# Designs tried in a protein design chat: VH-VL binders against Probable transcription termination protein NusA (nusA). Part 3

Target 1, 139 residues: Probable transcription termination protein NusA (nusA), of Halococcus morrhuae (Micrococcus morrhuae) (p15738)
Amino acid sequence: MRVTLSDTALRHIALFEDVTGASAVDCLVDDDRVCFLVATGEMSDAIGPDGTTVEQVEERLDKRVSLVENADTAELFVANALAPAVVHNVTISENASTVAYAEVDRADTGVAIGRDGETIETARRLAERQFDIDDIELA

## First folded at step 3 (VH-VL; framework fv_remtolumab_arm2)

Design s26 (from a5 with heavy chain I54D)
Fold by ESMFold2-Fast, scan of step 3:
Structure s26 (fold): chain C 139 residues (1-139), chain A 118 residues (1-118), chain B 107 residues (1-107)
Amino acid sequence: as target 1 above (139 residues)
Amino acid sequence: EVQLVQSGAEVKKPGSSVKVSCKASGGTFSRYAIGWVRQAPGQGLEWMGGIIPDLGRADYAQKFQGRVTITADESTTTAYMELSGLTSDDTAVYYCARDYYGSGFDYWGQGTTVTVSS
Amino acid sequence: EIVLTQSPDFQSVTPKEKVTITCRASQRIGSYLHWYQQKPDQPPKLLIKYASQSISGVPSRFSGSGSGTDFTLTINGLEAEDAGTYYCHQSYSLPWTFGPGTKVDIK
């Protein structure tokens, strides 16, 4: 199953791939920010030396850009989406709803939440799109 | 090397329809769109619409909505543009062109001349 | 829809001179602006993508600049083979649109 990409998301992915040489498998578009889900193993290409490559993407889009590295499992995906917070464990509960419980290092709770909740909100949106996870809770 | 090869010239009567084909060869098309752009004699370029075959998605310019249908057959790597209700204003060269989701049209067909005359 | 305007409509240029063509968008389009060259009885050819990005096989005398609403195509040292019509194209928002074109002739 492939996620449905908007016209805007497809255009942003094409620009991202052209600038970075890395592949993006998903893209979240907001008024002032864009998040790219980067193909597994291609994160360093997306960032570039001293962050210069991702900065070029930001300049061309005229928006803040964040990157999340993709993963083959829901557990690793959730840990990656909360980076750079240290995640000790992720447990997936599949009952009436699917919930990911992420055990984040106590010193990194604020990092996992992010400024104005951006990191955890973005993680929840991507986890729903990629793994049908209904929610992420910090344990 | 990518090539787009279009069907031959057509002469049509007012009120009829025309269907132009565009066969892609020589490359991979996993994440590309095929657009259709027309040019009336001595005039500029006008985008009519396009299709992203692997997503089954077609988009049309409002001016042509209801008259144009763009389709693709992935097994033969061929895109089609059908325009109905032809008038003399539809006399033009019709081009198919490939792009990577809005990155610019990097390969073009040779063009198909459609002449509508009474 | 986004309207693109080009200036000038027509330009007759001495060989080796610098040519500047401007494209203005009716709203902000970031860098989603591309430039094409068209010669008589030929399809257009992509010259510059994303406002300023070069295309393999296109001579380095062609360059693009700008962002937002104002864009420029520059030909630094026009050659005889560069005579043709130049179009800008935006892919920021559907429907995609082209500018009206600028015709460049050699004096």
Scores: ipSAE 0.408, ipTM 0.792, lowest interface PAE 2.7, mean pLDDT 90

Design s27 (from a5 with heavy chain L55F)
Fold by ESMFold2-Fast, scan of step 3:
Structure s27 (fold): chain C 139 residues (1-139), chain A 118 residues (1-118), chain B 107 residues (1-107)
Amino acid sequence: as target 1 above (139 residues)
Amino acid sequence: EVQLVQSGAEVKKPGSSVKVSCKASGGTFSRYAIGWVRQAPGQGLEWMGGIIPIFGRADYAQKFQGRVTITADESTTTAYMELSGLTSDDTAVYYCARDYYGSGFDYWGQGTTVTVSS
Amino acid sequence: EIVLTQSPDFQSVTPKEKVTITCRASQRIGSYLHWYQQKPDQPPKLLIKYASQSISGVPSRFSGSGSGTDFTLTINGLEAEDAGTYYCHQSYSLPWTFGPGTKVDIK
């Protein structure tokens, strides 16, 4: 829940909040894209009608933008992070490491992984930062 | 409403130091950054540095590193800018201004005139 | 550091005319460019943030646009009260920097 934000991440969060009116809890910055972890319940404000609000954020950053809605539990967070893939169940297992096993609908495995693995890798990075989850595995 | 109120005008001798205060009232103090911008007579705006009080983090323009110190006291919602080794080139109006880390300076103090002369 | 240049340095304008002020950055800064108006013996006032976003309480005749390194502030129908110096400011990379300013007078 409490992570250290870089200069760039903090700057992007400020721009995101100003454009959308929604709050961001975290921000991942890559060369060609930025991902915002949106406060629970504020995703529709962040997206806007027909995606027009998030498109304004993309235009202002001059980068692709992805959004993940935050959640109060690790299980719901993992399901949100893999959206729009249909997730039937999430089980958190803690042995030598903490691993989330997401039961994704078979038709949506590709959606959960994302283009070049972007969705699943973003989900893994955010899950580690917010819930101390070491890995996400699709079941 | 948000207000930033700065300390009064100063006349200083070369080689001395000056410390300008900026008291914030209304709105939220700690998450916002307070920047310091100066303007020499007839010249443009020059950013000196800023601080984000909640993180205790100050950043400085290279030109002022070693001479400027920016601090904040959250209990009194006051930011400070201290400039040492004053010369006549430091004669300027010094402004404090608030931003939400790069969103633009939306509220400004009234300015503090600092005159450096012998 | 990122250098901002403005043109023109000075512009004398007839009331109701359209005023265009440009700001060029030495590198790409996304939309992290903001515009200010300053009147004599007053602090600057924020007019436009993030290249094109309007500020509550600022007249709608002020608008901003731009992409890459080139940004424009437009005053569509200059009023007498708009005389002042206009500055661009980038917050893309520390240190923050300002343009040198454009002075706008009324004919």
Scores: ipSAE 0.283, ipTM 0.737, lowest interface PAE 3.4, mean pLDDT 89

Design s28 (from a5 with heavy chain L55Y)
Fold by ESMFold2-Fast, scan of step 3:
Structure s28 (fold): chain C 139 residues (1-139), chain A 118 residues (1-118), chain B 107 residues (1-107)
Amino acid sequence: as target 1 above (139 residues)
Amino acid sequence: EVQLVQSGAEVKKPGSSVKVSCKASGGTFSRYAIGWVRQAPGQGLEWMGGIIPIYGRADYAQKFQGRVTITADESTTTAYMELSGLTSDDTAVYYCARDYYGSGFDYWGQGTTVTVSS
Amino acid sequence: EIVLTQSPDFQSVTPKEKVTITCRASQRIGSYLHWYQQKPDQPPKLLIKYASQSISGVPSRFSGSGSGTDFTLTINGLEAEDAGTYYCHQSYSLPWTFGPGTKVDIK
């Protein structure tokens, strides 16, 4: 709700919406990749049959595209951000800082982290922007 | 359905300023950006800047920075472009045009001719 | 700033011929490239958006292609009413920039 979108993010969201018909509520722009936070319930529209719709977004942006589905609660949000890793539980601790502890299936720890930490770092950035979560730790 | 109507032609002296208006018809003003593009006689198109009314944000081409001010009044659905320190190089037709955050300018005003001469 | 170059500067074409206009960006711009037609004493008219996306009301003989740095506007079967100047425009990075234009005349 408090998220300020850059000019580049707004442009990418407009293109995303035009291609997919789905809405994005946030957008992270990196040198080689763009991540869209997709409105709750609209993920299948964004992905499209066999991923063809999201592939069209990638072609138009000339960048890799990743998608994270939004959620109304911090716990579900963190689980969504670590997809497709299986998350058994998420606990939020609100002491000096707000930390999300995600209990990820043992077989999926590498999936939750992602190549070069991409998935977990993207999850941390989005969780901070959307829910004021300072960190995500894998349990 | 959507129409952009600009103010009339102006003749200005060097060193003065000009303020051109662009009134949008149709209830979509706040959801779109309004850009300003000029064209000198026999020349191509040059983007000057634009405003996104719902975000209260204006952006300018560097060569016009400090000379151009773009504003919008959502209550009257009117955008304005004010250019100061006019020289003969500013003689041009000035267009307003709308876009959806970089999607291309789909509707254009009729243009406002500004002539700078002494 | 991103510089757009167009080729050719000028074409004189017989009716029904295929016209190809190219636009090259000085850096990668994805598909944030749009094409316009301008006739004398008129504002520009949007023909193609996002490199290849058609615009309602624009004849199907107009098509666009390309991504990254190299883009093409094609008029497949030029008609007399297509005489005008054609401009490409990038909206990838501020400031927005236009190409210098390609003038198309009928022989």
Scores: ipSAE 0.371, ipTM 0.805, lowest interface PAE 3.4, mean pLDDT 90

Design s29 (from a5 with heavy chain L55W)
Fold by ESMFold2-Fast, scan of step 3:
Structure s29 (fold): chain C 139 residues (1-139), chain A 118 residues (1-118), chain B 107 residues (1-107)
Amino acid sequence: as target 1 above (139 residues)
Amino acid sequence: EVQLVQSGAEVKKPGSSVKVSCKASGGTFSRYAIGWVRQAPGQGLEWMGGIIPIWGRADYAQKFQGRVTITADESTTTAYMELSGLTSDDTAVYYCARDYYGSGFDYWGQGTTVTVSS
Amino acid sequence: EIVLTQSPDFQSVTPKEKVTITCRASQRIGSYLHWYQQKPDQPPKLLIKYASQSISGVPSRFSGSGSGTDFTLTINGLEAEDAGTYYCHQSYSLPWTFGPGTKVDIK
């Protein structure tokens, strides 16, 4: 196990799992937001009907919550992390560093970046932690 | 069924140390944290610290920092709390309790009475 | 550290009455607030977790509410076996802390 979870992250994961019934495999904690990496196949449980379950998590944490669905491959992981942007392809390039090139639909470049760069920043942090990917570039 | 069983009562002299054990049975030991909470006669509950065995990490309340050491042995599913520099103010019942990373203490040991007297 | 205050300190109640115990935190703790019952010479027992979540095996007359800084434990129809001391506990920030306790006695 390469990823070390802080006590704050572990507490948030425990609360998340208790509220949603879904499992989280990672958690990023920032001052005003928390991101959960949700186990593959469990996103609908985490979101809940009309988003009510994830809203309960937000209320209990008193912070904004974002969710990213985990995947078994680096390519699918990067595509999931940029959701809801439409990603046509992901190519992993290994040279001096490992870079993921995501071919995002032209209409969705802003969605992939996110408000204040939040989506792409979160994707880069999670990709490094889970797959040792040094960077994500939008193609 | 989860059960936490603590070591027996201790009578100690001022300046000595005490080490209390907490043996867990049932459930997965390493998945949960073990916390230590004490209660002086007629007083309320006071959190001393806890350990997360899977991470090899212990946390302590500021009041006990430098005096308390909490450890765990996963092979025997036993947690330990050692308190040094004992004074009469340390006379209390000491409890171990299971927690899932801040979810509340759902199972408790029976308590260990520690009496510090000259 | 986060300080928890409880009100009232002591309450003597007639059986079947409603009991309300309040816990206030010195700073916002979300819903990381748990409630315990302790009877004389026994360890505490978890009653409510995360401010409002029920615990299997705990009677439905116990309920919790609140978030942020203000929390309430309610016993709807006190029974004789409910006599004891009630504690709130926060697990939002280290060090974890307990409230001073509310003693509930039966008339």
Scores: ipSAE 0.318, ipTM 0.787, lowest interface PAE 3.9, mean pLDDT 90

Design s3 (from a5 with heavy chain G50R)
Fold by ESMFold2-Fast, scan of step 3:
Structure s3 (fold): chain C 139 residues (1-139), chain A 118 residues (1-118), chain B 107 residues (1-107)
Amino acid sequence: as target 1 above (139 residues)
Amino acid sequence: EVQLVQSGAEVKKPGSSVKVSCKASGGTFSRYAIGWVRQAPGQGLEWMGRIIPILGRADYAQKFQGRVTITADESTTTAYMELSGLTSDDTAVYYCARDYYGSGFDYWGQGTTVTVSS
Amino acid sequence: EIVLTQSPDFQSVTPKEKVTITCRASQRIGSYLHWYQQKPDQPPKLLIKYASQSISGVPSRFSGSGSGTDFTLTINGLEAEDAGTYYCHQSYSLPWTFGPGTKVDIK
C-alpha cells in the first residue's frame, strides 16, 4: 500500500490493537498526540463503553489519542475525518491538484477546524496519505 | 503452538565468527520481530538486535554494531545471528525471542551456549 | 539509551509473603515495560506485558503496575516455585534494554 509506517507508528498500532481488539490501518505520531485510523466498522470497539477503551490506550501511551474511522471512498473518508462535525456533502475536485470541498454545517465550522486547527490538519494529513487528496477546504 | 528451536552449542577460537540459527514453527513468522538476547555466565540479559522479516529491517545495539548481523530466511522460517571478532567476553548463552512490535518477548528459544576459548 | 534500574537486587522471603520489585526508567516510557521470570538454565518467561497486562497461563498472584518511569511487579503470596530472577524490559525506544535483575529466594 501507499502508506509507510515508522517503527514508532507500528509499535503504537500493536499496543492499540492489543488493548482494543480493533485494527488500525494508519497512525500519526506527534509530540503529545497519536491519531489512529481505525478499520472500517471497528470504531465502536476502539472507543469502548463510555470511551473507556480509548482512555486505556491514552493511559498506556501517556499521550492524547484521537480516532478517525477509515472509509472506502474519499468523500466518506473526509466526512469521517472531520467528525463529530456535521458534514452535509463532500465534493472532490481534480484539476492541477486534488481538493476535497466539505460542506460543513455552519454551527460546526469550529468543530471541523478543531482546537488550534488540530482536527482539520489531521484530516488533511490522513487524506493525503490514504487518497492522495492535496487539501481539504471547508465550504 | 509457537516454538523457536536454536542450533547447538559452539566452542570457538578468539578472532573467529559464530552463526546461530533460530527456526520458528507455528504462527506468522514474517510479521513478528525476532530478537537476540545474550546472557554471560552469572550476568543479566543484554539485547543485541532484532529483525522484522516482512519489513526487511534489522536494528542493532550500538555495542555490537559492526560485529553482529541478523538475517532471516522466510522460506525456511529461520532467523540467524552472526557475531564476528569473537573474544572471551562473548562467552554467553544466546537466545532468540519473538515479539510483536514491542509487545514483550512471548516465546523464547532454548538458548545456544557459545564458549570462546583458546 | 534508556537505562532501567531494579530494586532490590536480592530478596529472601518467607512462604506466602508479598514480594514487591521496582523498576525505574531513565526517561518516560509510557507502559512499554514488561516483566520476566528466569529460573536456572532456562530461558526467561514473560509474566506481565505493557506494565500491567496479564499473560495467559501465569498465576494471578503476579501483577504489575505503574507507568511513565516507575513500575512495580508484585507477587501476592510467594510460592516455592516462584524462586528465580526477575527482569524488567523496556520496548519504548531502540535499543531495547533490560533491568539488571532481582533475585528472589525462599527462606
Scores: ipSAE 0.534, ipTM 0.835, lowest interface PAE 1.9, mean pLDDT 91

Design s30 (from a5 with heavy chain R57K)
Fold by ESMFold2-Fast, scan of step 3:
Structure s30 (fold): chain C 139 residues (1-139), chain A 118 residues (1-118), chain B 107 residues (1-107)
Amino acid sequence: as target 1 above (139 residues)
Amino acid sequence: EVQLVQSGAEVKKPGSSVKVSCKASGGTFSRYAIGWVRQAPGQGLEWMGGIIPILGKADYAQKFQGRVTITADESTTTAYMELSGLTSDDTAVYYCARDYYGSGFDYWGQGTTVTVSS
Amino acid sequence: EIVLTQSPDFQSVTPKEKVTITCRASQRIGSYLHWYQQKPDQPPKLLIKYASQSISGVPSRFSGSGSGTDFTLTINGLEAEDAGTYYCHQSYSLPWTFGPGTKVDIK
């Protein structure tokens, strides 16, 4: 709710919404990758049939695009951010910092981390921005 | 349908300032930006800057830094462009135009002629 | 600042011929390139957005293509009402910039 969007992020969101018809509530911009936080319930519109809609976004941006579906609760949000990894449970612990512990199916630990840590690092950045979660740990 | 209506022509002396208004009507402008583009006689289009009214965020072209101020009043759905330190090089038609921040200018005002003469 | 160059600067064309206008960017801009038509004493009118996306109400004879640094506006079958100046515009990076324009006249 208190997220400030950069000019680049706003511009990318405008293009994303024009191409997909779906809404984005946040956008992370990296050197050759852009991640959109897609409004709850609009993920299928963003992806499109056989991924063709999100591919059009990639083509127009000239960058790789990843999508994360938003959620109304921190627990569901963390599970969504680690997709397609199977998440059995998410527990939020509030001590000196706020940490989300995600119980990921053992076979999907690599999926939750992603290549070079992309998936879990993106999840951590978005969780901090949207829910003030300081870290995500795989349980 | 969306319409942008600008204030009338101005004749100004060198060293003075001019403030042009752009009133928007129709449509919803929650995420839209209003840009200002000028065109000197017989010349091409030059972007000066823009604002996203709902965010109060303005951006300017380096050429106009320190001389141009772009503001918006959401209660009246009006954007303003003020240019100071006028010289004869500022004689131009000034347009306001709407865009969904980088999607292209889909609606334009009618233009305001500003003439700077001694 | 991203510089846009257009070619040709002027073109005189017979009705119903094909017109091709090129816009080149000084650096890669993805598809953040838009095309406008301006007639004398009128504001510009958006013709094509995001390099190739059509605009409702704009005749189908207008089309755009390209990505990265090289972009083309095509008018397939020029009509008399198409006489005017055509501008490309990039919105990839601030400041936004326009090309110098291409004037299209009817023979």
Scores: ipSAE 0.373, ipTM 0.789, lowest interface PAE 3.1, mean pLDDT 89

Design s31 (from a5 with heavy chain R57Y)
Fold by ESMFold2-Fast, scan of step 3:
Structure s31 (fold): chain C 139 residues (1-139), chain A 118 residues (1-118), chain B 107 residues (1-107)
Amino acid sequence: as target 1 above (139 residues)
Amino acid sequence: EVQLVQSGAEVKKPGSSVKVSCKASGGTFSRYAIGWVRQAPGQGLEWMGGIIPILGYADYAQKFQGRVTITADESTTTAYMELSGLTSDDTAVYYCARDYYGSGFDYWGQGTTVTVSS
Amino acid sequence: EIVLTQSPDFQSVTPKEKVTITCRASQRIGSYLHWYQQKPDQPPKLLIKYASQSISGVPSRFSGSGSGTDFTLTINGLEAEDAGTYYCHQSYSLPWTFGPGTKVDIK
């Protein structure tokens, strides 16, 4: 998908890549946090040993940082975006709108939603940008 | 080695325009941003603007909006800064410099002296 | 726009002494602050990027620290070649801005 990156997002991606050596495909910038969509297969480089590398990014930005690993299919992408929640299945329904239904393990519903809804809201924003998915619903 | 080479010194009349070039070599031109920074005699550094070739647009400091135009030609790996409506206050050394989207300017051109006089 | 303030404006230092230059931003800029050295009739040279990250080829006596609004450049053991003007630069928000500079002379 074609996404437009803001100047701020590009600057954050440049810092992220300089610190981690990993590539970011997208970046969401909020007042108190930044989320990076990490290139497929590069998540461990972005996190680093015991999370030390991503902690350096947080220190440099002076903001909380979250990471989502990219995927080449909408289904895998949605599962990755809800990590570490256990996702049993993802179904994409295309009618008046495109909705992803994620079957999350019952014990992990709170994990999938995240603090103040951050995880599910970030997942929805990235899914719209990357796969034209209008909404994610937990089944 | 990455190198930025600027065009030579210019003497211009008040009210005219000047166009300074900055040719990049030894690196991937389109992957980096080129900024323009000027310095009046005995004064500090002043950012004028920059271009991000892969995005196809330029950003400018408000002080120079309407007078400055920054462009890039990927086929010749050259960035340009054109400043119009010149006055004596525009007498300065003009630098181009490379950065990776806010990483700090790691390579600088040698500078182009622009003198505005009648 | 974000305003950067540097102190001191000027200092004259004996060789081998420690030099400390401060840069203060008018609002929080994370670590998007970079330090440059400029010698007469030369372009600036990047010394430190992202507040504290070293640059290949720059002597280890130069170090940077700080985050948010308060930043420091330290030269530990000034050498004769270090005479020049030092500038901080923020790339957090457009327009990018530079501090007014600190001139360092050597006795």
Scores: ipSAE 0.291, ipTM 0.781, lowest interface PAE 4.5, mean pLDDT 89

Design s32 (from a5 with heavy chain G27Y)
Fold by ESMFold2-Fast, scan of step 3:
Structure s32 (fold): chain C 139 residues (1-139), chain A 118 residues (1-118), chain B 107 residues (1-107)
Amino acid sequence: as target 1 above (139 residues)
Amino acid sequence: EVQLVQSGAEVKKPGSSVKVSCKASGYTFSRYAIGWVRQAPGQGLEWMGGIIPILGRADYAQKFQGRVTITADESTTTAYMELSGLTSDDTAVYYCARDYYGSGFDYWGQGTTVTVSS
Amino acid sequence: EIVLTQSPDFQSVTPKEKVTITCRASQRIGSYLHWYQQKPDQPPKLLIKYASQSISGVPSRFSGSGSGTDFTLTINGLEAEDAGTYYCHQSYSLPWTFGPGTKVDIK
């Protein structure tokens, strides 16, 4: 069958579920960071009071952890992936490639990009995996 | 209740193969990995490999690569470990154990003694 | 592969004393370290998972600590039933590996 998760990602998801009680739909693993795609409606469980639960996941993994909440539509998914940036609109354009255009609040462009481009890069990777979106551009 | 029940003891000749079964019950079989761990008399624990049904694959320790095959049959909720090219160094108790992929082996089979003698 | 070393190899302990077993990994493994107890002619039993997380049904005298490369299993007030061999196990990267074991006797 199709392998959608690496063995490392599956191990991280198991740890995440055990610590938080929340479910993760996907997991991106990098050298010093891990991103979990959290099941819709379970973000508060994943974060915990004052962020203490997600901090425990970070301590257990010995890596920085980021969380993205899943969504049923590509548009809401892209907006969630760019949080906490304020996203006014998302338009999906399909021609030679599928591109999501996210209209982010002018003041939040840096937030949407993230430190060293981490937020936008993670959003692009997750959007490709979950919705077959080739790119995300900030408008 | 979770249970893993293994097949009975085996006595084998050098050069032959052995196939040990591990029947699981009391949980959703496909959601958990089954690992195989052996222990030679008076020695410590040695991980041989495991099967990850959700990924459709098995992983093996390099020492056993080419000699061990781990399979699973979801219709009977049974995992199997076949070890070929047996020598006296393979005399050991073989355990299957359940693992939520990296969370520790929380339930173990009772063990299967395999004796390799001429 | 990640090599786990345990100390001590063997110890004989007076009842009710504190027992400390150390496990050291050859590289950083986060908290992907688990502790097992094995009694003669029995399969191992999981005592502590993810370095410090308790297991239902395991007496509270057992606790674990550590992260990265250095891990400790503590038995606070050893009892007669605790005689056995203790193993650490890492699940950070394949292949999974076990420590060589620490045998604990009461004498």
Scores: ipSAE 0.073, ipTM 0.722, lowest interface PAE 5.9, mean pLDDT 89

Design s33 (from a5 with heavy chain G27Y S30T)
Fold by ESMFold2-Fast, scan of step 3:
Structure s33 (fold): chain C 139 residues (1-139), chain A 118 residues (1-118), chain B 107 residues (1-107)
Amino acid sequence: as target 1 above (139 residues)
Amino acid sequence: EVQLVQSGAEVKKPGSSVKVSCKASGYTFTRYAIGWVRQAPGQGLEWMGGIIPILGRADYAQKFQGRVTITADESTTTAYMELSGLTSDDTAVYYCARDYYGSGFDYWGQGTTVTVSS
Amino acid sequence: EIVLTQSPDFQSVTPKEKVTITCRASQRIGSYLHWYQQKPDQPPKLLIKYASQSISGVPSRFSGSGSGTDFTLTINGLEAEDAGTYYCHQSYSLPWTFGPGTKVDIK
């Protein structure tokens, strides 16, 4: 199974790559925001000096932009998706469903959840699409 | 060197169909979309549709829906635009053009003149 | 569909004058607006992409600005070779659409 990109997501990825020089592996499009899954090792290019590059992407799209760095393992992926929260450990449990348990520093629980649950819900959506993880639970 | 080379001029009768080809070279064919844009004599540019070869997906302007078919052959790196039910309103120069999906058309074919006469 | 309107429809300009062409969209399109130049019997040539990004090989006298609904193409010091028709194009939403064009003649 491959991830299916919408027409809008594909256009946003093309703009993102043109502005930043970084590659995006996936893109989630919501009414007021866009999230890019940035190729491993390319986050600094996507953000740019003082965040100016990602700000240009936001201006071009006329939407808020968030970035998540991709990873080769499910555990590192989940930790990256909850950034900048400090994640001490990630355990993947496979039974009838696949659940990632992220041990987040207590001081950072709110950061991992995000405003209106935005961070954790984005992390859950991306983890499902990229690693077939059915849920992320904070330990 | 990126090039898009189109088939030659066509003279068609009303009610017939025309199929224009666009042979791409000098880049990875599947990475870019190919759009089709026409221009009637003395008129502006009109987008007809395009194809994204990597997705096997074509999109059309509603005005041409049901009359236009856009296809691509990866083995020959050639895109095609077929327009049926021709009328004199279809007399135009037809262009193919390359686009990294929404980034603007950076390379264009030379154009194919289609004349519909009765 | 998104309708693009261009102003003016025609300009006759003296060499070295500044030319300003406006493109207005019927709804917000972010920066998904591109500018083209077309000379007689030639295909269009991309001048500016994403409202304001320069294109390699295009003279620096061409610049673009704007976002949302209002966009401007500026030629700062028209040269003789700049005579032609200028089109804006939006790629925000299918179907993609072009403006009606602005014809620029040299006096």
Scores: ipSAE 0.098, ipTM 0.731, lowest interface PAE 5.7, mean pLDDT 90

